# Miniprotein binders against p81326: the designs that were tried, part 107

Target 1, 226 residues: p81326
Amino acid sequence: MLHFGGFIMEINHISKILEKEREEYIRNKVEEYLKQGFSKDDAVNKANQSWRTYIGHRIQDVIYNLLKKFLKDSGLKVTTDKALNNRNLPEELDKVKRLIAINYGEYLFLPDADVIVYKVENNDIKIIAIISVKNSFRERRFETTYWKLKLKESPVTSHIKVFLATPDKDNEISYKCPNGKPKKMRIILEYELDGIYFLKEDFEETEKAKHFGKIVEDIIEISKKL
Key: E = the ipSAE of ESMFold2; O = the ipSAE of OpenDDE; V2 = 0.75 times the mean of E and O plus 0.25 times the DockQ between their complexes.

## First folded at step 8 (miniprotein)

Design ne5 (at its last fold request DockQ between E and O 0.78; V2 from the best seeds 0.79)
Fold by ESMFold2, fold request of step 9:
Structure ne5 (fold): chain B 226 residues (1-226), chain A 81 residues (1-81)
Amino acid sequence: as target 1 above (226 residues)
Amino acid sequence: SKLEVEIEVRGNRIEIRIEDGKIRITIEVPDEKKAKFIAKIIKDLAEELGLSDEEKLRELVKLIEWLALMYGAKVEVEIEE
């Protein structure tokens, strides 16, 4: 019996499991590269690079599975960008895709919406929130804010909450004023987005920057107002 | 003290038996290709904990339930025959 929210230290369990997954993943990849003829040093370097790519997708999967489990009793449904890109899309998911798409004239694009939360009322679909999952901010630092601004441009999508979920292990956005100087990335992300949810304990908490354990309660509360 | 943990993988199903079957945990993994990897993670978690008392055992069961959830897997925990 798993409980999510204010009473269980779920971040510590998730982190411990992911570290074990990293250790086993690296071990397996090193063996694969050694069999391909790479030196020990090259194999280790390649394995670590492979993990950095894998962990981004893995964190997205974890968030999807957690939200799907803990939101279902509130009548909320969860899907992913991967599911929306399948060729033979079920009718419900096709509607979700159309409800978050942004029109650029003759082109139609999805925002950076790794995980999507929606509800179905009277056969009508209402998009509640999209979550962008970022493991690192070394590239495309403000992409999520661009998509929030684009969603705000249409009355059809302007209600959609845009959240960022991140472990931020390198403290790229964990504090507003590290060393007494404003961190542009943290300040702009917090200003423009509806929330930032950290998959770690050490960061500067604000009304918008919270522990990931709060996200379920926040999404449920927002859904009641729509 | 060391409690023995037996782990078996059959297709998409992982069965964990502790205390000669007093505790039985079954995980049904949606992606069969990940079953052996998940089983290895469970083994590593059990070895690190050291299973010296009931508190450690309870922690392992909780970690297994979180691990299963993180993979979207179904988990059943049976205690006592």
Scores: ipSAE 0.788, ipTM 0.917, lowest interface PAE 0.6, mean pLDDT 87
Fold by OpenDDE base, look of step 8:
Parts: C-alpha cells; sequence; structure tokens
Structure ne5 (fold): chain B 226 residues (1-226), chain A 81 residues (1-81)
C-alpha cells in the first residue's frame, strides 16, 4: 500500500464510490427520461448508455484529481489537454503545450493527453509523463500507441513517458494470454507504452502492467531522472 | 445511540455531522452543481455501511475523504474528543 500525501491509495474505495455514483446517476437519469415520456425499459437503457459516456469522463477527472493531489508534495504539476485548448494560456501552460506538440510538417498537433505531468526546474519545464485514460477499448484501441510512437520520433518529446490508465471492466487487456490465446491488444499496448495502470485488482501484473496505486511512485522516480 | 448522519448542502459546501456533531466534515466542491449529488452519495454510503460501531464510522470518514479527493474538493474533518 503506497502512502502518498497521507492517503493510502485504495482502489477499492474508488470502485465503491464509483459504484454508488453509478447507482445515483442511473436513478436520476431514469427519472429524467421517464419525465420525457420514455417507457421504463427505454429509460433504463438510455440511462445506461448515458452512464457509459459519463463514466469515461469521470474516471479521467478522478485520475487527474488524484495525481494532482499526490504529486503536489513532490513539486510535480499536473494539467490536462482540455486546459491546454485555450487561446490565452499562462506562460507555463503555453510552454507545456509546446513541449508535447507533435510535428506534422506545416502543423503542430497535440497528442491525446488526458493528463500531463510536468516539473518546473530553473524556469524550464520538463514534461515527465502523459497519461491516457480509457474506460473501454471498444473504440480507438491503439490511439495511445500511435501517440507514443509519434512522441518517440522527436528528440523534444522522446523522453516523455506515456501511460495508459484503465479500469478495464470487460477484461479486454487484463490478461496477456487467457486460456492460452494471446490478447493482441494487451500485448501490443504493453509493448509500445511505458506502462499500463489498472484501476482494478484482477489483472496479470508485469513490469509494465501495474496497479494504478503504483503510478505516483513511478512518476516520481522518472521525474528524478530527468 | 444510533449514529446519525446529518448532511446539509449550502451552495458548494457540504456539511456532515456524525454522532450529534462529534465528527464534523466540511467539503467544498469546485462545482456547486455537484454538491447535492455528492451529498446523496455520502448518504447512501452511510446507509450501506450502517453506523453501528467506530470501525464503520472510520470507514465512512475515509470514504468521504476519498470522495472529496475524487472530486478535487477540499475536505476538513473535525473530531471532537
Amino acid sequence: as target 1 above (226 residues)
Amino acid sequence: SKLEVEIEVRGNRIEIRIEDGKIRITIEVPDEKKAKFIAKIIKDLAEELGLSDEEKLRELVKLIEWLALMYGAKVEVEIEE
């Protein structure tokens, strides 16, 4: 159990809370859809669909808030791609934005960077890690891998660690070779990325596939080498 | 004494009183719109745990702290000795 900032990161508490959030969210949405004139069955189905969209953003926000809190004492800073999508950025965030940009010749584009961890040292910004948050792998399965590979192509960004954080509720990438059959997605993601962090207990742990509770320590360690 | 949880929401501030105020928790949420939602989650957590003993109370406090953290909220816990 990693003690950071006085809190033991307990995934069980997070999961329990998120389950209660789900229950409350579904209840509220069902009520809303019933008021709109949908049948009970339709209301439940729509609520569940709405939840799937909501939870993806929610988990991203949770991870952002956790990392922001737990990395604070180490002097590390955390931002998001959304925060960087502003025309008027503070100087610090403008520098962060520039330091994660990928060159496409005439254009610079940002990678999908749900969470960005960086440090400020001697007035210079060093990007430490980008964390991609995925609730499910139904869509854009290798998008994070693409961004990692693109970041490697530049000496400006090649040092940036790219991590994937996921609850992987459907066990899409929790195991490498369940029943003797290789899970292509897990193998490729683990190979190409710097790490996969699971917001669950039931997964195949490796050097790169870890419990989410280890991400803070790993980021701090990386930060010391930069 | 039935451990009663009293929850009040005032704007972006959630005030929780447990055991007639022996434990006071204040949460300041960044988004006021979520305050009522968070308060309801706390209530549901309290009801599920059943506040029958000190261990469950500690668990609830911990869950509330995590909940606050997950929302980027400020949380203050005051325990009267």
Scores: ipSAE 0.797, ipTM 0.917, lowest interface PAE 0.5, mean pLDDT 91
ESMFold2, look of step 8: ipSAE 0.759; ipTM 0.907
ESMFold2 (binder alone), look of step 8: mean pLDDT 77; pTM 0.728
ESMFold2, fold request of step 9: ipSAE 0.762, 0.770; ipTM 0.913, 0.914
ESMFold2 (binder alone), fold request of step 9: mean pLDDT 77, 77, 77; pTM 0.724, 0.724, 0.722
OpenDDE base, fold request of step 9: ipSAE 0.797, 0.795, 0.795; ipTM 0.923, 0.922, 0.922

Design ne6 (at its last look DockQ between E and O 0.74; V2 from the best seeds 0.71)
Fold by OpenDDE base, look of step 8:
Structure ne6 (fold): chain B 226 residues (1-226), chain A 83 residues (1-83)
Amino acid sequence: as target 1 above (226 residues)
Amino acid sequence: SKLEVEIEVRGNRIEIRIEVDGKKIRITIEVPDEEEAKFIAKIIKELAEELGLSDEEKLRELVKLIEWLALMYGAEVEVEIEE
């Protein structure tokens, strides 16, 4: 049992590691761009832009790896929308794919599902949760909310919990009412989603806004009720 | 006793040897590719340097960081304590 205290330390470790990754990544990219003939300033700017793209994918991978590891002992399984984007899926994953599909009349589409948690019981698959991972809210701010609302429209998918995981480095949604001013994005995301999990310590905790360390426990608890 | 950290990359395998107060710890990490291994090895080196390994507590912290790092990459970690 990752005791709460142990998990806070864990996020600090994750943040520390990611910062070192950033430093090394930027260094390597700057060197690469300098070799390509860019100025130092241009190289730094390009490296930072590259990092913003890279870190988004990296955090998704990190969260996937963490959840896969920490949920393993509970018998829960983890996959990704990328893994489901295959023509030849194993039967289990094909069922998972079908169970998260959203009906648009003539078409079925998958929600953005960076991480999907499910269980297998008696050869039946139950989808437990979808975790959307966002590093920045500059683009597609309410996309996760859209998918949550769409999933609610069907009795097949209405039970699926939708969580947002984010480091929220720019404090876009860390606080509900900083300086007495409501942050629309935080309020809406918290209201519509089943939970927001922060990969940081400096945020306003609520019933739905929690430290990322609690996500494993919450998922396990939900899984027991299904 | 000077804490010595040696890091070797062999293909997709990272081998870390740490010696503190006569205790030797060997950590092995297997990653998907060699480039990733080299990258991770550099991170470990930087983490070790930043911590300034002077005592067993710092060693434990480094080991923990390495375990987390491996976990973050979905890598398997083996820790062997050589007496």
Scores: ipSAE 0.767, ipTM 0.900, lowest interface PAE 0.5, mean pLDDT 90
Fold by ESMFold2, look of step 8:
Structure ne6 (fold): chain B 226 residues (1-226), chain A 83 residues (1-83)
Amino acid sequence: as target 1 above (226 residues)
Amino acid sequence: SKLEVEIEVRGNRIEIRIEVDGKKIRITIEVPDEEEAKFIAKIIKELAEELGLSDEEKLRELVKLIEWLALMYGAEVEVEIEE
């Protein structure tokens, strides 16, 4: 069993493993496409496109598994948007779903809450935090901030912490002022969100922008106040 | 001295046996399904080859990587040292 204390110093292990997973995934997909009759060039292109779709879900799964493991002994429970979208929800998860839903008059929508942390006390469910997992910011740059602002509009949801977790390997938000140029996206994300957690070592650290390994301790401390 | 690594997949179970100068380490990982187990086993093999098991420090690093990999899949891992 891995220990929590070594987590921060071992972020490079996660990145190394994910790169090996990428290499093997692409190798397997190329083989599959070649067997289907695609040319080598087409098979490689299709495999890379498949990986781009897969990696976002894979990172979400990794974060879910890590949080579930390391938060369990603190009495904190973890679920996902995938689990909440199942039609046959147990009562506990149905309550979690209702406690994060946003009211648009005749319609109720869930925010983009990839991973949800909550606790159960005296048969009450308290939502602690939602974590939005982003591998790339190309098409939905500020969607997470929009949902944070919507959650702030109701006293029922205004306490929910909204975190962003990202490997950000293309350095889209790693720095506020890269080479003297402003990084508008990073500035706005850091201002509006409760925290940004990087799955890498090299980024501009601030009180809100931290190494991913610190997220467990932060969530536990927040939960003690609720 | 000689470091030997054997990786065996049986259904959803991965067993890794490492032997160095009569000391044996067994690592067992159980995952939900066989295809996932085969994929993970290939990753472990590639990590071991890239790391190069030349001494105890590298062996210790491989074990840490295997434990992190298992955790990233939500898998249970057991490490036993046999002498």
Scores: ipSAE 0.628, ipTM 0.859, lowest interface PAE 1.2, mean pLDDT 85
ESMFold2 (binder alone), look of step 8: mean pLDDT 74; pTM 0.669

Design ne7 (at its last fold request DockQ between E and O 0.76; V2 from the best seeds 0.76)
Fold by OpenDDE base, look of step 8:
Structure ne7 (fold): chain B 226 residues (1-226), chain A 83 residues (1-83)
Amino acid sequence: as target 1 above (226 residues)
Amino acid sequence: SKLEVEIEVRGNRIEIRIEVDGKKIRITIEVPDEEEAKFIAKIIKDLAEELGLSDEEKLRELVKLIEWLAIMYGAEVEVEIEE
């Protein structure tokens, strides 16, 4: 159990809370859809579909808030790609945006960077890590890998660590070789990325595949080497 | 002594009063909007009911859950021990 700022990262508590959020969210949505004239079965189905969309954003927000809280005492700063999608940015965030940009010749594009961790030293910005948050791997399975590889191509961005954070509720990447059969997605993601952090307990731990509670420590350690 | 949990929502502020074995704890959470406050209040209520507040250990667990919940929402939490 990693103690940061007096809190132990308790994934069990987070999971419990998210389950209660789900129950309440589904209840509210079912009621809403019933009022709209849908049948009970249709209302439940629609609510579940709505939840799948909602939880993806929710997990991202949760991870952002957790990292923001637990990295604060280390002097590290946290932002999001969404926050960078403004025309008028503060100087600091404008620098962050430029330092994660990927060159495509005539164009610069940002990687998918759900959470960005950086430090400010002597008025210089150093990008430490990008955390991609995935609730499901049904779509864009290797998108994070693509961005990692693109970031490696430039000396400006090659040092940036790219992490994947996921609850992996459907056990898509929790195990490398379940029943002796290699899981292509887990193997590739683990190989290409700097780390995978699970918001769950039931996964195959490796040097790169860790419990989400370790991410704060790992980021702090990386930050000291930059 | 019966653990009593009272939850009040005033605008975007959630006030939780817990009494266990003569100890009174007041927890205040401030969130961005009232709808979120109401939603969070329901979650806290459900957590409290599930936990079955019967002793100080369960109280501590509930407080911890509330603190985690607040962190998850990026909310500030104030905990005051009244007695």
Scores: ipSAE 0.787, ipTM 0.908, lowest interface PAE 0.4, mean pLDDT 90
Fold by ESMFold2, fold request of step 9:
Structure ne7 (fold): chain B 226 residues (1-226), chain A 83 residues (1-83)
Amino acid sequence: as target 1 above (226 residues)
Amino acid sequence: SKLEVEIEVRGNRIEIRIEVDGKKIRITIEVPDEEEAKFIAKIIKDLAEELGLSDEEKLRELVKLIEWLAIMYGAEVEVEIEE
């Protein structure tokens, strides 16, 4: 029996598995590139580049699968922006899409909502939270903050919690004042968002910046208030 | 103690059979296709090798890792314990 909410043990298991996935993925890609005639050094470099693209999508899938598994018994449902962009959208998901869409006059757009948590009560859908998954902050550093502010503008979406989930391996937002100076990106993200959940052990924990293992309990608690 | 671990892929199913001093554990994972099953089976084998599988505590850790791995792929796990 697995229990989600044990911060150190759960993060260690996920991280260990992802490292083994990386090792096998890179091994397979190196073999492929060597057969294409690349040198060993070039094959390794190209395999690492391929992994960087793959891991971004993989982390989103992992978070989706974890939330789907551990929120199911609490009556909470989980979907993704990928699923909401499908051509043949089921009626339930079409309603979810409409409930998170942001109005730009003649146009409606979805916020950056890699993973969406909602519940269904008496054929009524309530959006609980959206989770933006970022592997790095090189570009579009404040995109998630922008979407939170847009959701706050309307009474129908202002209740939606906006979370950021990240491994932050390069420590881009892990600490508020690294080297004694305020880190603008961490401070603004923490101020504007409802929470930041780190997929690693070492970061500056606050009321809003937490270990990822806390996210399931937090979402369940929020859902009880709605 | 005598420890045996066998990992077998049958189509889209991964079967892990563990035997420790007469206790038999079967773990079954079903995934979408055979290529994914082979990849996951290799990951399980690498995890088992890193752990060393020398005692009951390490076996329990391997089972936990297998369960987490299945969740990370959206797969269900069947665990069967025999005499």
Scores: ipSAE 0.756, ipTM 0.898, lowest interface PAE 0.7, mean pLDDT 86
ESMFold2, look of step 8: ipSAE 0.730; ipTM 0.891
ESMFold2 (binder alone), look of step 8: mean pLDDT 75; pTM 0.694
ESMFold2, fold request of step 9: ipSAE 0.720, 0.735; ipTM 0.890, 0.893
ESMFold2 (binder alone), fold request of step 9: mean pLDDT 75, 75, 75; pTM 0.689, 0.684, 0.689
OpenDDE base, fold request of step 9: ipSAE 0.761, 0.758, 0.759; ipTM 0.901, 0.900, 0.900

Design ne8 (at its last look DockQ between E and O 0.73; V2 from the best seeds 0.71)
Fold by OpenDDE base, look of step 8:
Structure ne8 (fold): chain B 226 residues (1-226), chain A 81 residues (1-81)
Amino acid sequence: as target 1 above (226 residues)
Amino acid sequence: SKLEVEIEVRGNRIEIRIEDGKIRITLEVPDEEEAKFIAKIIKELAEELGLSDEEKLRELVKLIEWLALMYGAEVEVEIEE
């Protein structure tokens, strides 16, 4: 049981590790760009830009690995939209893919589903949750909300919880009303989604906005009701 | 004493020896290309801790376990009594 205290330490460890990763990554990229003939300033700028792209994918992978490990003992399974993009899927994953598909009439499309949590019970698959991972909200701010709303439109998918996980490093959605001014993005995301989970300590906690450490417990609880 | 960490990378396998092998950690990394990178991170983490004491050793082991978890690596920890 990841006791609350244990998870806070866990995030601190994750953050520490990610910072070391950043330092090493930037160093390596700067060296690479210098070898390519860029100036030092240009190399640093390019390295930082590269890091922003890299860290987005990295956090997705981290969250996937964490959830996969922490949900294993509960009998819950974890996959990704990337894993579902194969033509030849195992039967189980093919079923998962079909159960998250959104109907557009002549076409079925998958929502953005960085991480998918499901259970297998009596040979039936039940989708429990989709976790969207966002490192920043500079682009596609309400994309996750769109998918949540689309999933609600079908009785097949309406039960699927949609969560957002984010470090929110720039405090774009960490607070609802900083300085008395409503943060539109936070308010809308919190309203439309089933939960927002922060990979940080400094945020406004609510019933729906929680520390990432609570996501495992919440998913397990949801799974018991399905 | 300075925390002494020896790290060897063989393919996707990282072997870490702490305090002349008192603690041995083995990581099996899913992506071989990441193994060297992970090894560097471990080295930097160890260097940051600086002096060897029991608390710092425990912290380092924990950090390595988290690092392994973050990368989806299998980890084995052997502590000599």
Scores: ipSAE 0.779, ipTM 0.914, lowest interface PAE 0.5, mean pLDDT 91
Fold by ESMFold2, look of step 8:
Structure ne8 (fold): chain B 226 residues (1-226), chain A 81 residues (1-81)
Amino acid sequence: as target 1 above (226 residues)
Amino acid sequence: SKLEVEIEVRGNRIEIRIEDGKIRITLEVPDEEEAKFIAKIIKELAEELGLSDEEKLRELVKLIEWLALMYGAEVEVEIEE
């Protein structure tokens, strides 16, 4: 459990709220699809598919709002990949974008950086961490590790911490040795990344694999070293 | 014996009244459409929790504050008496 200014960041509160959001979202979507003429069975299937695509963006928004709130008093700022793709990009965010971009010869691309934490000191911007949000690992299993490795290749980006945040509802990376055998995906992700933060309580905690509530404290501590 | 919760939505604003207005919680949500959705979530949380004592009431207030934070909403809690 983590305390910040009278708020207690508890994973059970977040997960309970997200469960209720899912129930209401699905109920609303079923009603919408029924009005469009779909059968009950089809409406339910489409609603569940809609939630699957929505929940990733929802978790990203939650993480953004929480980090922005709890990091504010430490002089840390938070932005998103969506904000960095805005056509009317403020100068500050344009600098953030340039500081995380990766050079591929004639091309310049952003890493998978759903949420970015940085600080500003006398118009000088330091990127502290990027957080990749994953709801499932059925696709693009090691994309986040690829971006960490690319960031390590340059002296200007090698300091950037790369974190993974996930509910991992299906226990794809929750344990290192389920059933007595090493889980390759969990082992590699934990080895290569700077941290994995779980939005649930049932997982194997390690030095790098922690409850999401620890992320604020970790980011603040890292920022003091930059 | 069970506390009753009233929830009212006006534009971007959600007002929650508990114990006949002794406890008043106000949320200001960035998006009007989200306000109705959030209000329904609060109602469901309150019904499931079953506000039977002060411990349950405190838990509901905590849930509402977390919900507001998760949506980037401003929250104010006012307690009378």
Scores: ipSAE 0.618, ipTM 0.871, lowest interface PAE 1.1, mean pLDDT 85
ESMFold2 (binder alone), look of step 8: mean pLDDT 77; pTM 0.729

Design ne9 (at its last look DockQ between E and O 0.79; V2 from the best seeds 0.75)
Fold by ESMFold2, look of step 8:
Structure ne9 (fold): chain B 226 residues (1-226), chain A 81 residues (1-81)
Amino acid sequence: as target 1 above (226 residues)
Amino acid sequence: SKLEVTIEVRGNRITIRIEDGKITITIEVPDEEEAKFIAKIIKELAEELGLSDEEKLRELVKLIEWLALMYGAEVTVEIEE
């Protein structure tokens, strides 16, 4: 059984598994596209495009399942923005939704939250953290920092920690000064967010930029101070 | 010289038997449709490791536990004495 207490993150196991998932996914998709009448070259290109979309959702699911498992014994609950957008929302989740919503006058919007960690005390709900999951930074590069800044504007939401989780396979934010030049995106994200958690080993570790496996301990520590 | 591994899928349940049942790993997958895909991944992980000794067997069990966790699946490991 996997346990958190004395846990050393085994990110290499997760990475190895995801690579095997990619290989099998691509193989299956190529076969599917060939049956649809595409050429071999087109089938391969389409399969790779399909994987790029799939992996983003897959990483969100992985993070959700990991946090749900490892936070349960600490009395912490986990949900997703997908769950909060269901039409038939239980009272507990409806409260979670309202507690993270941003007010824009006559409009109320949810931040890009992907995964939300909260606790329930005396039928009251306290939002601990939201985790934004990014596979790529090619578009909406600073969306997560925008939501952090908006959450800081209200006394109801200013305590909420905002984390970014990413494999960052293309090294878009892995280093602050690659080749001696400041990387604007990494520097701004690290400055504004409460933490960046990498789903890989090769990155510049700092007080805010950490291995993903440390996220559980960090969340538990934060929850004890609330 | 390799340890023998059998992988069986029945509904939402994946059963991995190692060395004629000395070690049995059972995975209960929440989504029955994913069980076949997960079983294939386990097979490929086992083949890549080359189960030649107990150390590699322990590594495979760890990989299976992480894989199951990544799918929100329950895992039971039974070892005969």
Scores: ipSAE 0.690, ipTM 0.887, lowest interface PAE 0.9, mean pLDDT 86
Fold by OpenDDE base, look of step 8:
Structure ne9 (fold): chain B 226 residues (1-226), chain A 81 residues (1-81)
Amino acid sequence: as target 1 above (226 residues)
Amino acid sequence: SKLEVTIEVRGNRITIRIEDGKITITIEVPDEEEAKFIAKIIKELAEELGLSDEEKLRELVKLIEWLALMYGAEVTVEIEE
């Protein structure tokens, strides 16, 4: 029984695996598109486009699976916004859903909550953290910040930590002031969010910007204070 | 001698045998459709790593464990004494 309890999250292994996944995925998609009658060049381009969409979801799933596993021993539970979108929810998840909802007057809406970490104590649910997973910042650059600010507006949700997890492959937010020029997005995200966790090694580490491997311990620590 | 790796896929179960079964890794994948894909990745990892020594073997096992974890799969490792 592989006691995962001692697994230092090695981003290097994750990256290596994801690269192999990419290679295999691209190969399969290229073959598929060739069979559909596309040229080789078109097939490759389409496969790469498909991968960009796929990897976003894949990273989210990876993070969910990792957190679910690594937080289990601490008694913390993990769910997703997708799981909460069901009409018939178990009581526990229905409570979770209600506890992360943002009030818009006549309507309640959920924040983008790719991963939700919560604990159950004495039949009471406490939401600990929401993790937004972003593979690219081409779209919705400050969406996570918006949700954080909205969550802060209510005493019901103001305690919820909002984290961003990203591989930041294009170095959009990896550094605050590369070449002496401030990266507006990094600075704002770091300021507004409770933390940014990088699934990479080459980034500027700060108090709030950390390696993804630290997210588990940070969440556990937060959970103890709630 | 290159450590021989055999990978078998049956439904959502991947069985990896190393050194004629000295090490058996079983992965139960939540999604059956992913099992074949995962098996291919494992094969590629094994081939790239080259199983020439125990260190490489340990690395492969670790990669397999991470891979399984990333997919939310259950992994069992059995080592024959």
Scores: ipSAE 0.775, ipTM 0.907, lowest interface PAE 0.5, mean pLDDT 91
ESMFold2 (binder alone), look of step 8: mean pLDDT 76; pTM 0.708

